# Miniprotein binders against Uncharacterized protein AF_0758: the designs that were tried, part 2

Target 1, 276 residues: Uncharacterized protein AF_0758, of Archaeoglobus fulgidus (o29500)
Amino acid sequence: NTMTEDMKRSVMSQSLEQSFKKIQYIIHSVSFGEVPSQAVEIELQGGTLTLDKSDPEFIVAFVNYTETNPSNLPCGRVPNSVPLCINLSTGRLYTACTHTGYNFSACTLNHTIGKIVYRYKDWFLTLEAGSVFSKYSNQDYSKLLYEPRILYNATLSTPGKRFLVMTIPLLDGELSIGGSGRFRFVLNEGNSNVSLISVSNLGQDFNDAYVILRGTENKDAWCRFFERSGDVFNTTLDDTKTSYRRCSNSENAMASIKLSNVHEIIVIFRQVLFST

## First folded at step 5 (miniprotein)

Design d21 (from Fd with Q15W)
Fold by ESMFold2-Fast, scan of step 5:
Structure d21 (fold): chain B 276 residues (1-276), chain A 81 residues (1-81)
Amino acid sequence: as target 1 above (276 residues)
Amino acid sequence: SDRYEIRVRTNDPLWARLVALEIQFLAESMGYEVTIEIEGDEVRIRFRGDPDKLEYFLDSIRKIAQELGAEITVTVHTEDS
């Protein structure tokens, strides 16, 4: 009975989604030092759960549209940043900048953040950058189930000031489990890397700031999140002045956001270690 | 319904932003109606609800600050509706 199979899949999906919500919460708790270690038990229901450390990349870029040599930028004012050339269409970083096409000099923060992936047949649950997504491999559409811990503007902003606060988990360690039955794994506290940037202190040396996720299969969901969060992030849709594209095509696998009227940016990269 | 202004002063502007972030997520998860503003090292929260909910919310704010290692001072004012 097709109805019975669809019902079983629905129950399975709800159970796994709740498990991922719990994992998201535990990642948050461990990342903030609330607990140094926490065990998780999960029923995989014939699927697999793996840690993939190869992608996506999370990039924050402070761009200067006129300086052709990235090394001339005052990147010392952006803690832990590296002066590089960024292509705003692809999110790719280079050491040399020609300012042709979409290439511009920037002070960049860049980390490969990793993802936790549950797979059952053509269905995937993914946790990346503190967000949980659901996707079928035969469709470009992905659904954002649980939002990231990113705060900007909205009711938390003081009038006249725009703050962007991001806590981005760096997933590390090892995790590869699968089959039927209940499995146990542990999340442990790792290192943290904090960058507090007052954009007003950057002066006239920088024009715009960008947040980019590259190598994500959930780029369309990220783009929709940024669009829905327009009031929160105080951003506009795609900017044709610089040929900037918020949502890239599948060959680029990139989602990006251009920040407007940002006064302060705080980005915290927190390492979370997985073990069985 | 009662209205309250809660002021949370931290030891540092960075802590104010982190505390505000956690307070917003707590409020959203609990279904609380709040408006949060940040000014330097101070977080200002406008809370709408009954006194019992306010008490639980204040206790939760103190726990968040302790977990983050933030030093805070919390003051509460009743607003006339």
Scores: ipSAE 0.127, ipTM 0.536, lowest interface PAE 4.4, mean pLDDT 76

Design d22 (from Fd with Q15L)
Fold by ESMFold2-Fast, scan of step 5:
Structure d22 (fold): chain B 276 residues (1-276), chain A 81 residues (1-81)
Amino acid sequence: as target 1 above (276 residues)
Amino acid sequence: SDRYEIRVRTNDPLLARLVALEIQFLAESMGYEVTIEIEGDEVRIRFRGDPDKLEYFLDSIRKIAQELGAEITVTVHTEDS
């Protein structure tokens, strides 16, 4: 019966979506040290809940288009960054700019961030980079259910200073549960890394800054999120000079965003450890 | 007046930005329309709503500060509109 099937799907979806909202909140709470550990009890309703640590990769890159040796960049001005070579079309990082086409020297902040995935048949709920997405495997469309902790705003000073704050959870540990009944797992606080970057003070040393999510199945939903974030994120134009592709046209499972009009960037990586 | 300016002063500029981020997230989750601006170690919030909703919002701001380990001073001004 179509009505019975639709009702079952609706009840299950609402319940699991609320569970993911709770998990998102607990990740935040544990990350801020409100509690060092938090247990979660969940009914999986015949589905599976898994931590996948292999992707996505979150990258913030400050790029110099003319420097050929990444080691010559003043990466000390970008706290916790590493001098690497980046290909802006693929998001791939190299230790030297002696490989392939349009490669550029950059100071990079990069982490494999992981994702929590719930699967029931062809339906997926995914939590990555603090965002919750809903997707069916037979569709390329992903719905953003709960937004990441990313804030863009301006100071009241004259001239006004625009700032971007990104709080990105690093999901680690182990989680693989599934079936019918009640399951329990624990989230524990890990380490956090904070990079406060004055982009205006980088001056002539860097040309542009980029935010890249590589290896995400939710690239289109990420692109729509960034497109809503005003004039800070440029997702509308490909750049032939750098071989940069606007977000929706990336060749890999990649969302790539060029930053503009940002004076300060704060990037916070917070580790959360899962155990059963 | 249904308009209020809330000033949240923190003990450093980084904590002010983190507090602002969490307040923005809270406001969006509660369906409140707010404008958030930062000046040094101070977060300025323009809030539109009833006094009862303002009280709940202020309580939530204090909880956010506690979660972040931020020392805050909160002042509220009624805006002349």
Scores: ipSAE 0.148, ipTM 0.570, lowest interface PAE 4.3, mean pLDDT 79

Design d23 (from Fd with Q24E)
Fold by ESMFold2-Fast, scan of step 5:
Structure d23 (fold): chain B 276 residues (1-276), chain A 81 residues (1-81)
Amino acid sequence: as target 1 above (276 residues)
Amino acid sequence: SDRYEIRVRTNDPLQARLVALEIEFLAESMGYEVTIEIEGDEVRIRFRGDPDKLEYFLDSIRKIAQELGAEITVTVHTEDS
C-alpha cells in the first residue's frame, strides 16, 4: 500500500499546490484592483484552510545609527512612515530609543500581513506576503513554491536607475474551513497604501534601509529568495548593528535584509478581505 | 536577431514604473533580452529576438496590464538597422 499512498499524496500535493497558485494569482489580481471581488472553489481533501491574522509582520526601516531621538528624523521624506526606535536584532519597534544594545532611530513602514495556511497531517502550505511555501512540521526548512511580487532590476539602458518594488498583500477577514468535498470562499479588495521613496532625496539623513519579516516559520526560505534575487539584497548583516551576521534569526523567527545601491523604492500594501 | 520597440502607455508615472518592473521580471524569468526606458507615463521596451518569441512576450505584457487594472495600450514598432 506504500506505493498507492505515495501516489495519492503526490496527486493531492500537486492539486493543492495548483489551488494555492490560483489563490496567489487571485490575491495579486484583487490587490492590484483588476477585479474587486472573486470567488474561489477548492477541494481540501481532508485538510484544513485557515486565515491567521496574527503574523507575520512586514517592516521596511530607514535607519540612522547616530541620531538618538527618532522624532528628529525627516520621516516626511518616507511617505506613510512613522519615526520609531527599531531593535535590529529582534525586529521590535518602540516609541522611544534607549542608549543601549542594537536600538536605532528609524522611519518605519510596518504591517501585520497575515497568512493563509493549509494543513494536512504533517504537511503545510502557507501563503504570506504574496509567496507560497511548502513545509513539513518535522523539518526546519521550507520550500518556496511561488515567488512574491518583490521585484528588483536595473534598466539595461540605464543601469544606475535601480528600482525596488514590493507589493505586499494584507490578508484580513475570516477563513476557517476543513474536511472533504468542495468549499467556496470569496476574496474582496480592501484598502491600499503606497509609499514612493526616492532614496537620492534621503541624502545623508539615513545610513541603511532594512526589510524585515518577523514571526515567519519560512524565514530561511525568505533569506534564500532574497539572496538569489539581486545585489540590492544583503543577507550578510553587520554584527555591530545586529547581534546576528546571517539573514535568518531563529530566536525571533525573522528574516532581515539590508538594502544597498537602490535609486527608488516603491512599497505597496494592499488589503485583501476573505469571507465565506 | 531582429529588434523591436514596444510602447506601453499607462495612466500615470507610478503605473509606468510598476509596469516597467513587472516587464523586467518577466523578461528575466524568460531569458529575454530587453532594454526598458520610462518617459513620464510611457514605458518603452526594446526587444531583441525572434518574431515567435515577440508574440508570446506581447501576450504576457497584455496580461501584466490587465493584472495592474491599468488603461494600457500596447504598440509595436519594428527597428531597422
Scores: ipSAE 0.032, ipTM 0.445, lowest interface PAE 5.6, mean pLDDT 82

Design d24 (from Fd with Q24D)
Fold by ESMFold2-Fast, scan of step 5:
Structure d24 (fold): chain B 276 residues (1-276), chain A 81 residues (1-81)
Amino acid sequence: as target 1 above (276 residues)
Amino acid sequence: SDRYEIRVRTNDPLQARLVALEIDFLAESMGYEVTIEIEGDEVRIRFRGDPDKLEYFLDSIRKIAQELGAEITVTVHTEDS
């Protein structure tokens, strides 16, 4: 009976979505050191829940379009950054740079952040960079269910200053469970690092700053999220260098967001360790 | 209703901004209504709530400051009406 099956699927998806909201909250609490460890119980209802540490990559890049040697960039002014070559169409990083194509010298903050994936048939729930997404494998569209801890702070009483705060969980450890019944796993606090960058003081050395998520199947949902941040992000990339009309495309599992109207960037990477 | 003023003194004005941004982000994420002001190297936070929520908020502020390497002094003043 189609109606009965549709109702079962609806109840299942609501239950799993609430479980992911709880996991997102626990990741936040553990990663900030609010609690050192927390256990989670989940009913997988015939699906699988896995930690994939291979992707996505989260990149913040301060780009110079004319400098051919990344080592000549003043990356000491971008705390914890590494001088590398970035391809703006793929998000790939290299140690040597060329003048051709979309390859440019940059000071880069780069982490493989990992993702938690629940899969049931053609349906996926993914938690990456603190965000929860729902997607069907036969559709290009992905839905943002719960937003990341990426905040444009417009509430501070500092006129003319625009601040971007990004708190990005780094998912590590091991998790691979599946089947029917109740499963238990634990999240533990790991390492953290913080980078404070004054963008207005970097304008003489860099042309643009980018946030790139590489290896994400939720690229369009990321771009839609950043578009809702008003004048902070340029998601169209409509310029003569990249030839893009939007921040993602169907050929690349990548979202590339050009930063606009940001005077200060704070990036916080926090490690969360999974164990069963 | 209890009203509290939390003052966080940092090492410099740049660090004060970093602390203020983290505190505002934390408050928004937890659904706490706070007002945040920056004056030089000092961050002033006005908080309304019960003492249990205040203690948790203060612990979180201390953790943020410690993680960012900030040396802070936290003082709590009960506002009389």
Scores: ipSAE 0.034, ipTM 0.398, lowest interface PAE 6.1, mean pLDDT 75

Design d25 (from Fd with Q24N)
Fold by ESMFold2-Fast, scan of step 5:
Structure d25 (fold): chain B 276 residues (1-276), chain A 81 residues (1-81)
Amino acid sequence: as target 1 above (276 residues)
Amino acid sequence: SDRYEIRVRTNDPLQARLVALEINFLAESMGYEVTIEIEGDEVRIRFRGDPDKLEYFLDSIRKIAQELGAEITVTVHTEDS
């Protein structure tokens, strides 16, 4: 009965979406240091739940459009960053820069962040970079179910200048469970990597900052989220000038954000360890 | 209506940003309209919302500050025409 199957799938989807909302909350609590460890129970309803550590990549890049040698950039002023060439259309990093097309010199932070994936037949729930997405296979469209924790706001003394704070969970450990019934796993606090990037004025040394997710099948949902964030995230560049693709299927799937008028950027990478 | 200002003085600028992030998430989850500003190691929150939920919101902020060892001050500003 199509109606019965549809109703069953709807109930299953709602239950699993609520479970992922709980997992998102626990990941944040553990990664923020509120709790050192938390157990979670989930009913998998015939699907599988897996930790995939191979993608996506999370990149923050401070770009200089005129300096052709990345080694000449003052990357010492951007703690923990590496002077590299970035292609803004693909998110790929290189040691040498041609400054043709979308290739530019930048001070870069780059981490493979991992994802938690629930799969039932052709349906996926994915948790990456603190966000939860729903997607069907063979569709490029993803639905953003629960937004990441990102804060942007003005400074006390200078209302026109804004700051951006992101806590990015680095998912590690081991998780691979599947079948029917109730399963238990544990999230533990791991090591933290903290990066503070102050952008009091991009000036002549740097022109723009970019946040890029590479290797994400949820690129279109990320781009829509960033576009909805409006005035702070500029995902559009003038086609008559240096342009870049905000979302791309070229090479690895990619979503990018251009940050403008951001006074200070803080990116906090925290390890969350999964075990059964 | 009442407007509220909360000031949280932290130990350093990084802690201030983390406090601001947590308070913003809390406000969103409770449906409060907030403006959050950071200057150095201090966070200032201005908010307007449901007065019946205000005490729970303030208690939650106090817990966040206490866990991080931050100092908190709350100022109530009543707005009449």
Scores: ipSAE 0.140, ipTM 0.573, lowest interface PAE 4.6, mean pLDDT 75

Design d26 (from Fd with Q24M)
Fold by ESMFold2-Fast, scan of step 5:
Structure d26 (fold): chain B 276 residues (1-276), chain A 81 residues (1-81)
Amino acid sequence: as target 1 above (276 residues)
Amino acid sequence: SDRYEIRVRTNDPLQARLVALEIMFLAESMGYEVTIEIEGDEVRIRFRGDPDKLEYFLDSIRKIAQELGAEITVTVHTEDS
């Protein structure tokens, strides 16, 4: 390649990363109710921009290691949750729990959250769970460009009360555009599901809570994010109950929530609808 | 930096928590340091930040409050040193 080609590539990637930062901001603004609808214009520069609704899955699970029947769990204490069996190695959910190494009864919050993907040749920009990632198909690692809206605040209510808040956009609608021109699409506000969970109200019925992303190509970048947020999340999952691996060695991005450090967990799924 | 306080009165305690969360996310996106207190149906936000961004922050909070039918009161403090 010539210097001119390398410079054009650099300018292109910076422009598209900035566009994704704008899209991330608009998703948050629409989710907050600041604007019910927002139009976006983007120069695709020969690439494609698509909404893929098939993955990833975002799971929050409150787990009991000894209860063999999920229906016996007080899932009313986790609003909007469903009593299911979770396999903590695979993140898969089942209606019946066979008492085997990784299968546990849980109250689960589970959504297929979707992703927006820009592709140019071997380069990908992905927006999933409110986060923006950059990846080349010839590299094993992904770079986290813009962080998700997962907040941990010790002062939200009073000094000494810590809140964990996860705001996860559910990407829905239709988006499939590509070419060398400028394109327009619209983001619209959809429905919201909110679960307010008091950790003290969980009692002794739950042992641990987990956050799992399944089907993400950015697993290692998510695991590094959880590792950096070590005051909230534990990524070293030992085999005292489950024969877990560390997040980076698993099939899924997975972390346990340090319930001892949390007074309240708030999980918000907000639908954002794409149209052209 | 200047110290500011905003109070938002909502329709109920659940709505107060939702308002507080949205304001917390907004503040984080703008680089403001915030302390949020919830007293029944009222949210109190204390923050330090860039004065040049204050009007945008307040306008965004007003939009959140209007969407939810909540009342907003702004109090501004400046401290020496």
Scores: ipSAE 0.024, ipTM 0.454, lowest interface PAE 7.0, mean pLDDT 80

Design d27 (from Fd with Q24T)
Fold by ESMFold2-Fast, scan of step 5:
Structure d27 (fold): chain B 276 residues (1-276), chain A 81 residues (1-81)
Amino acid sequence: as target 1 above (276 residues)
Amino acid sequence: SDRYEIRVRTNDPLQARLVALEITFLAESMGYEVTIEIEGDEVRIRFRGDPDKLEYFLDSIRKIAQELGAEITVTVHTEDS
């Protein structure tokens, strides 16, 4: 009866993957203000569905280099001409990573964004930063099932200049359900947090920017996604400077990518609140 | 199909970018055919669709502006061949 059980597991996996695609779509709809609230019904088929608010952390770093020889992914220092990071919702300026040994400036924005995790035995489905991943607990490999809509290369600025926008769902509230049968939960619209990082504030034409995910168990899948997106991201890495590699095998389970030829970056964090 | 040019004037170039960004995401999520361009504090949108969809789109633009705290002026023209 092995074939029958294999077929049942295949149908279960397909059903749950489709459920996560639906949840991803609802997160998008709620995040973009298309609906203020939406209920979801799901068959958990003996698994658990949990909101984990402790990780991952999403970081954007915008760097104006004075030094020609950075050796590590910059935490930055603040000289007299720092790139302006502005939170457009509050009007506040944000600058982080003020102490390094380097002669350059950095401006950072970071948020803990949370994840939704479905677990059945050793199998996990994870939704983080708008992406859906499949992973087995005893394997380093994770599979990207549904890609994020986190980076948009827009022609909304002067010709020859790159305007990048990232919309990152920030998952909050409470969700912890499990067992057999049909379960219901609700996604509600939360707060929006908008930040602009712009080289025009410095009178400069180009700067380096970095997108970093810390604390993600799907580091390798994020790395493959960033590599596959080479036309959008910088493909000219200096092999002598390992800090500019797309992936890092660090204690922080980190994935990072360098952006080139960037004029403006807007990051929008849209809070989605989960409740039962 | 009907074609329209929508111009959205804002208070400054930053507000124009935010409005254009939100409109781009709205159009993508709804499957609307739009082309968006920014000049200074003005957003130019080329919209293809029926009049009912246009009205909904314009209402959505106004809602987006209110949520962003942006004050806008909207002008709509039917495009010629």
Scores: ipSAE 0.015, ipTM 0.403, lowest interface PAE 5.9, mean pLDDT 68

Design d28 (from Fd with Q24A)
Fold by ESMFold2-Fast, scan of step 5:
Structure d28 (fold): chain B 276 residues (1-276), chain A 81 residues (1-81)
Amino acid sequence: as target 1 above (276 residues)
Amino acid sequence: SDRYEIRVRTNDPLQARLVALEIAFLAESMGYEVTIEIEGDEVRIRFRGDPDKLEYFLDSIRKIAQELGAEITVTVHTEDS
């Protein structure tokens, strides 16, 4: 019984990280209907665990830089999208567009996705969009511990077509627990929404497409993921002369990626309901 | 470990693609190595594992299809070597 305080803190963080890996797995299993309901027990070790439904927002936007009235855009060609004005510097959405600075008309898919946050003093574990991040509040750097379900370039038998597939959990319900001890909560399956977008069929009506996470404290880690992820953790995204992907992680708590020459985008939102 | 070929027939080629991509994500999250091919409205999956893992995987495939609104038929063949 002679462990130092530093060793005890290390064991604590490893335990919480494994708990979040299990929660991520359960979110995936429940959202895909592998199990309709799953109970979780966690030792909070003096911290708090909360569901925050206010942030982040996950946005897919097809942008027209010259159209000043979003209602003129053919958003019927982007299933389940809404014509709105997007500010590309902030990720904020408006019903009217002034084209001041970075305000542009777009067809948008937009969901507030929510996050599960564990907090102990200045240390945070966050689960958002199916990803698990570790961050200290006094540091700009966020560490991606476990990757989201986002696949670029399908390794399927259809040649010459590039796919972006994103399966994004929508966290809903209620969770707010804290203190010392073991706590129990339940995850239940909810509804799903699917959007299949043939980008090649959008023609000259749109100039660029963006994937944006707004209101995330983990914007730097999201940028690194989008720029360097592939089929394997830490592999570079497929790099071709005909593809362009850039991530902006410095603008107003926003991570954004600009897409070029993607044939299809498939976005699947799956609801998971938390209860105690 | 046993080897299996799973065939998932859907009602159209777009549904086959969506089902195939979700199956790829499921396999990755479960740590399974699979080979996935699409032929028209059919998805062919080559799977290696124990029977309990196969049963879980097949149930998950059916639930994925149900959530996507895809009507499917699933056929499983054992591949011996």
Scores: ipSAE 0.145, ipTM 0.511, lowest interface PAE 4.0, mean pLDDT 77

Design d29 (from Fd with E28L)
Fold by ESMFold2-Fast, scan of step 5:
Structure d29 (fold): chain B 276 residues (1-276), chain A 81 residues (1-81)
Amino acid sequence: as target 1 above (276 residues)
Amino acid sequence: SDRYEIRVRTNDPLQARLVALEIQFLALSMGYEVTIEIEGDEVRIRFRGDPDKLEYFLDSIRKIAQELGAEITVTVHTEDS
């Protein structure tokens, strides 16, 4: 029997979504060094698959609202962080600080994380920060298909002590393939960087901590993920002093999440290298 | 049905927590059933599963500890059904 074009596209999208689930799993396995290298074969079905290394940027910022010189912050207590000024409205970082409006001194962990993008017409599958999203180019809504390795855990040691662990893949190398037929590429293990932060020990030197994804087209899906991932993530906060209105900023293509009620934060960046 | 207890000794309680959390992620991603407990500098993992996959799981734990900069000792005990 003759299938409609919509039915054919539905079968295609399901197949590509399963391929991205496999790529996500391989990224996880390679980034942990479980396998040093893994080859992938994919049927692109007339679309393109590319690695974009320019976006997004993943930022963890420990902010002081009153200190005007970021060099005065004890950033040695946030391992691997650098003292910078952050604009909480745009997510942009500066070395020279104008401490006015939305600009604040912070100890920052910052990496451009990259994304793998499959495109067919106006439909996109994106893998960024270990998450897989489905989106149409002309709408703000995106669907989270597969969750990142971000875990909030309230146990494992002292009762009532709460932990946040974020494992964020850094996508690097080269990938640009497209057309009909079967294509092959390889993922290889790269470097890792770990920051263990005792938030309870930071005391009065910092007012708030933020997780920011800048340059993401999936900002609303990120905000929905954080809303459901535990009560340590504040996605809706109207604060006139900081001008923080809510998690999603449509104008700046960013998601900004204010952290609360967490005792320890562990941020792990793991590099994965793509080649054909 | 086999049960295993894996003990990982680290240099300090903070390393123990970091190792434990990454092992939890690993177990979830591999579909393994684990219970993780921390006692001071030591992480105790109770693992239920396929013994043929135990060596792979242990190698992954050692790799995680190495990537996190932890010095560890891994000990495996088999518990009765």
Scores: ipSAE 0.013, ipTM 0.359, lowest interface PAE 8.0, mean pLDDT 76

Design d3 (from Fd with L18W)
Fold by ESMFold2-Fast, scan of step 5:
Structure d3 (fold): chain B 276 residues (1-276), chain A 81 residues (1-81)
Amino acid sequence: as target 1 above (276 residues)
Amino acid sequence: SDRYEIRVRTNDPLQARWVALEIQFLAESMGYEVTIEIEGDEVRIRFRGDPDKLEYFLDSIRKIAQELGAEITVTVHTEDS
């Protein structure tokens, strides 16, 4: 490798990161309904760009630690949720709580969200849950380049009333392109699913709420994001209920929501359809 | 700089939260310090800046209104800092 080759690789990396920032912006614009369709042009510079719909899974769970039958939970208080059994150690969902260990009844909001992945050799750029990450396959560390639309701030509310808003794109359709040259693809608006949850209306039927990303290769970066948002998320988990003391020690990115610090939780899933 | 307050009346409380969310993300991307308050179906946005920044926010609100198919009424007030 010459110094010129190293400089070319640096320029290529920066260009692709900017392209992903543009794709992130378009995903949010399309998912919000600002534009029903948007074309994107990208130079792949010898890499591949694919839509993987198999993972990650994004879960928001409202948990009752003592109820043994999920169907007994008042899941109508969490709009669009499904009563399921959740294992807080693994993040896995079941229809019946027949397993031993950290299995609890919950009202769950759950979607396989998909990811857009650019790969060049051992380097990956990934867009998942509205966030952009950079990672090398030989490292367990991933870098968060651009943050998700997960917002907690008292300024979004009447003074004294606090909101947590999570806007999560669901990536669907088809995309698989690669090689040298300029490529074009289109993003289209799909369906949307919105849950507005009043924390005071949850009553004593729920003990805790959790956000889990299962199957993400960017667990470390997600855990750092939740840690930085420590006013609303707790990444130090109860080991009697989760078997893990920290997000970094779990197999999934997981954080509990500090319900005492939140008046309303708004979870928005919006589908974005990819085509060539 | 002057202090501005924009009031936006939407069709329902959920739409008000979506408008507030989009404006908050726009403000963060531009490095603006804003305070956003939601009261039912109304969004109140307070910030400091020049007339060009105000026009940018108004254009963004109009675009959001068009895409949501909402009837939004915008009023502007100026305050001393």
Scores: ipSAE 0.013, ipTM 0.389, lowest interface PAE 7.1, mean pLDDT 81

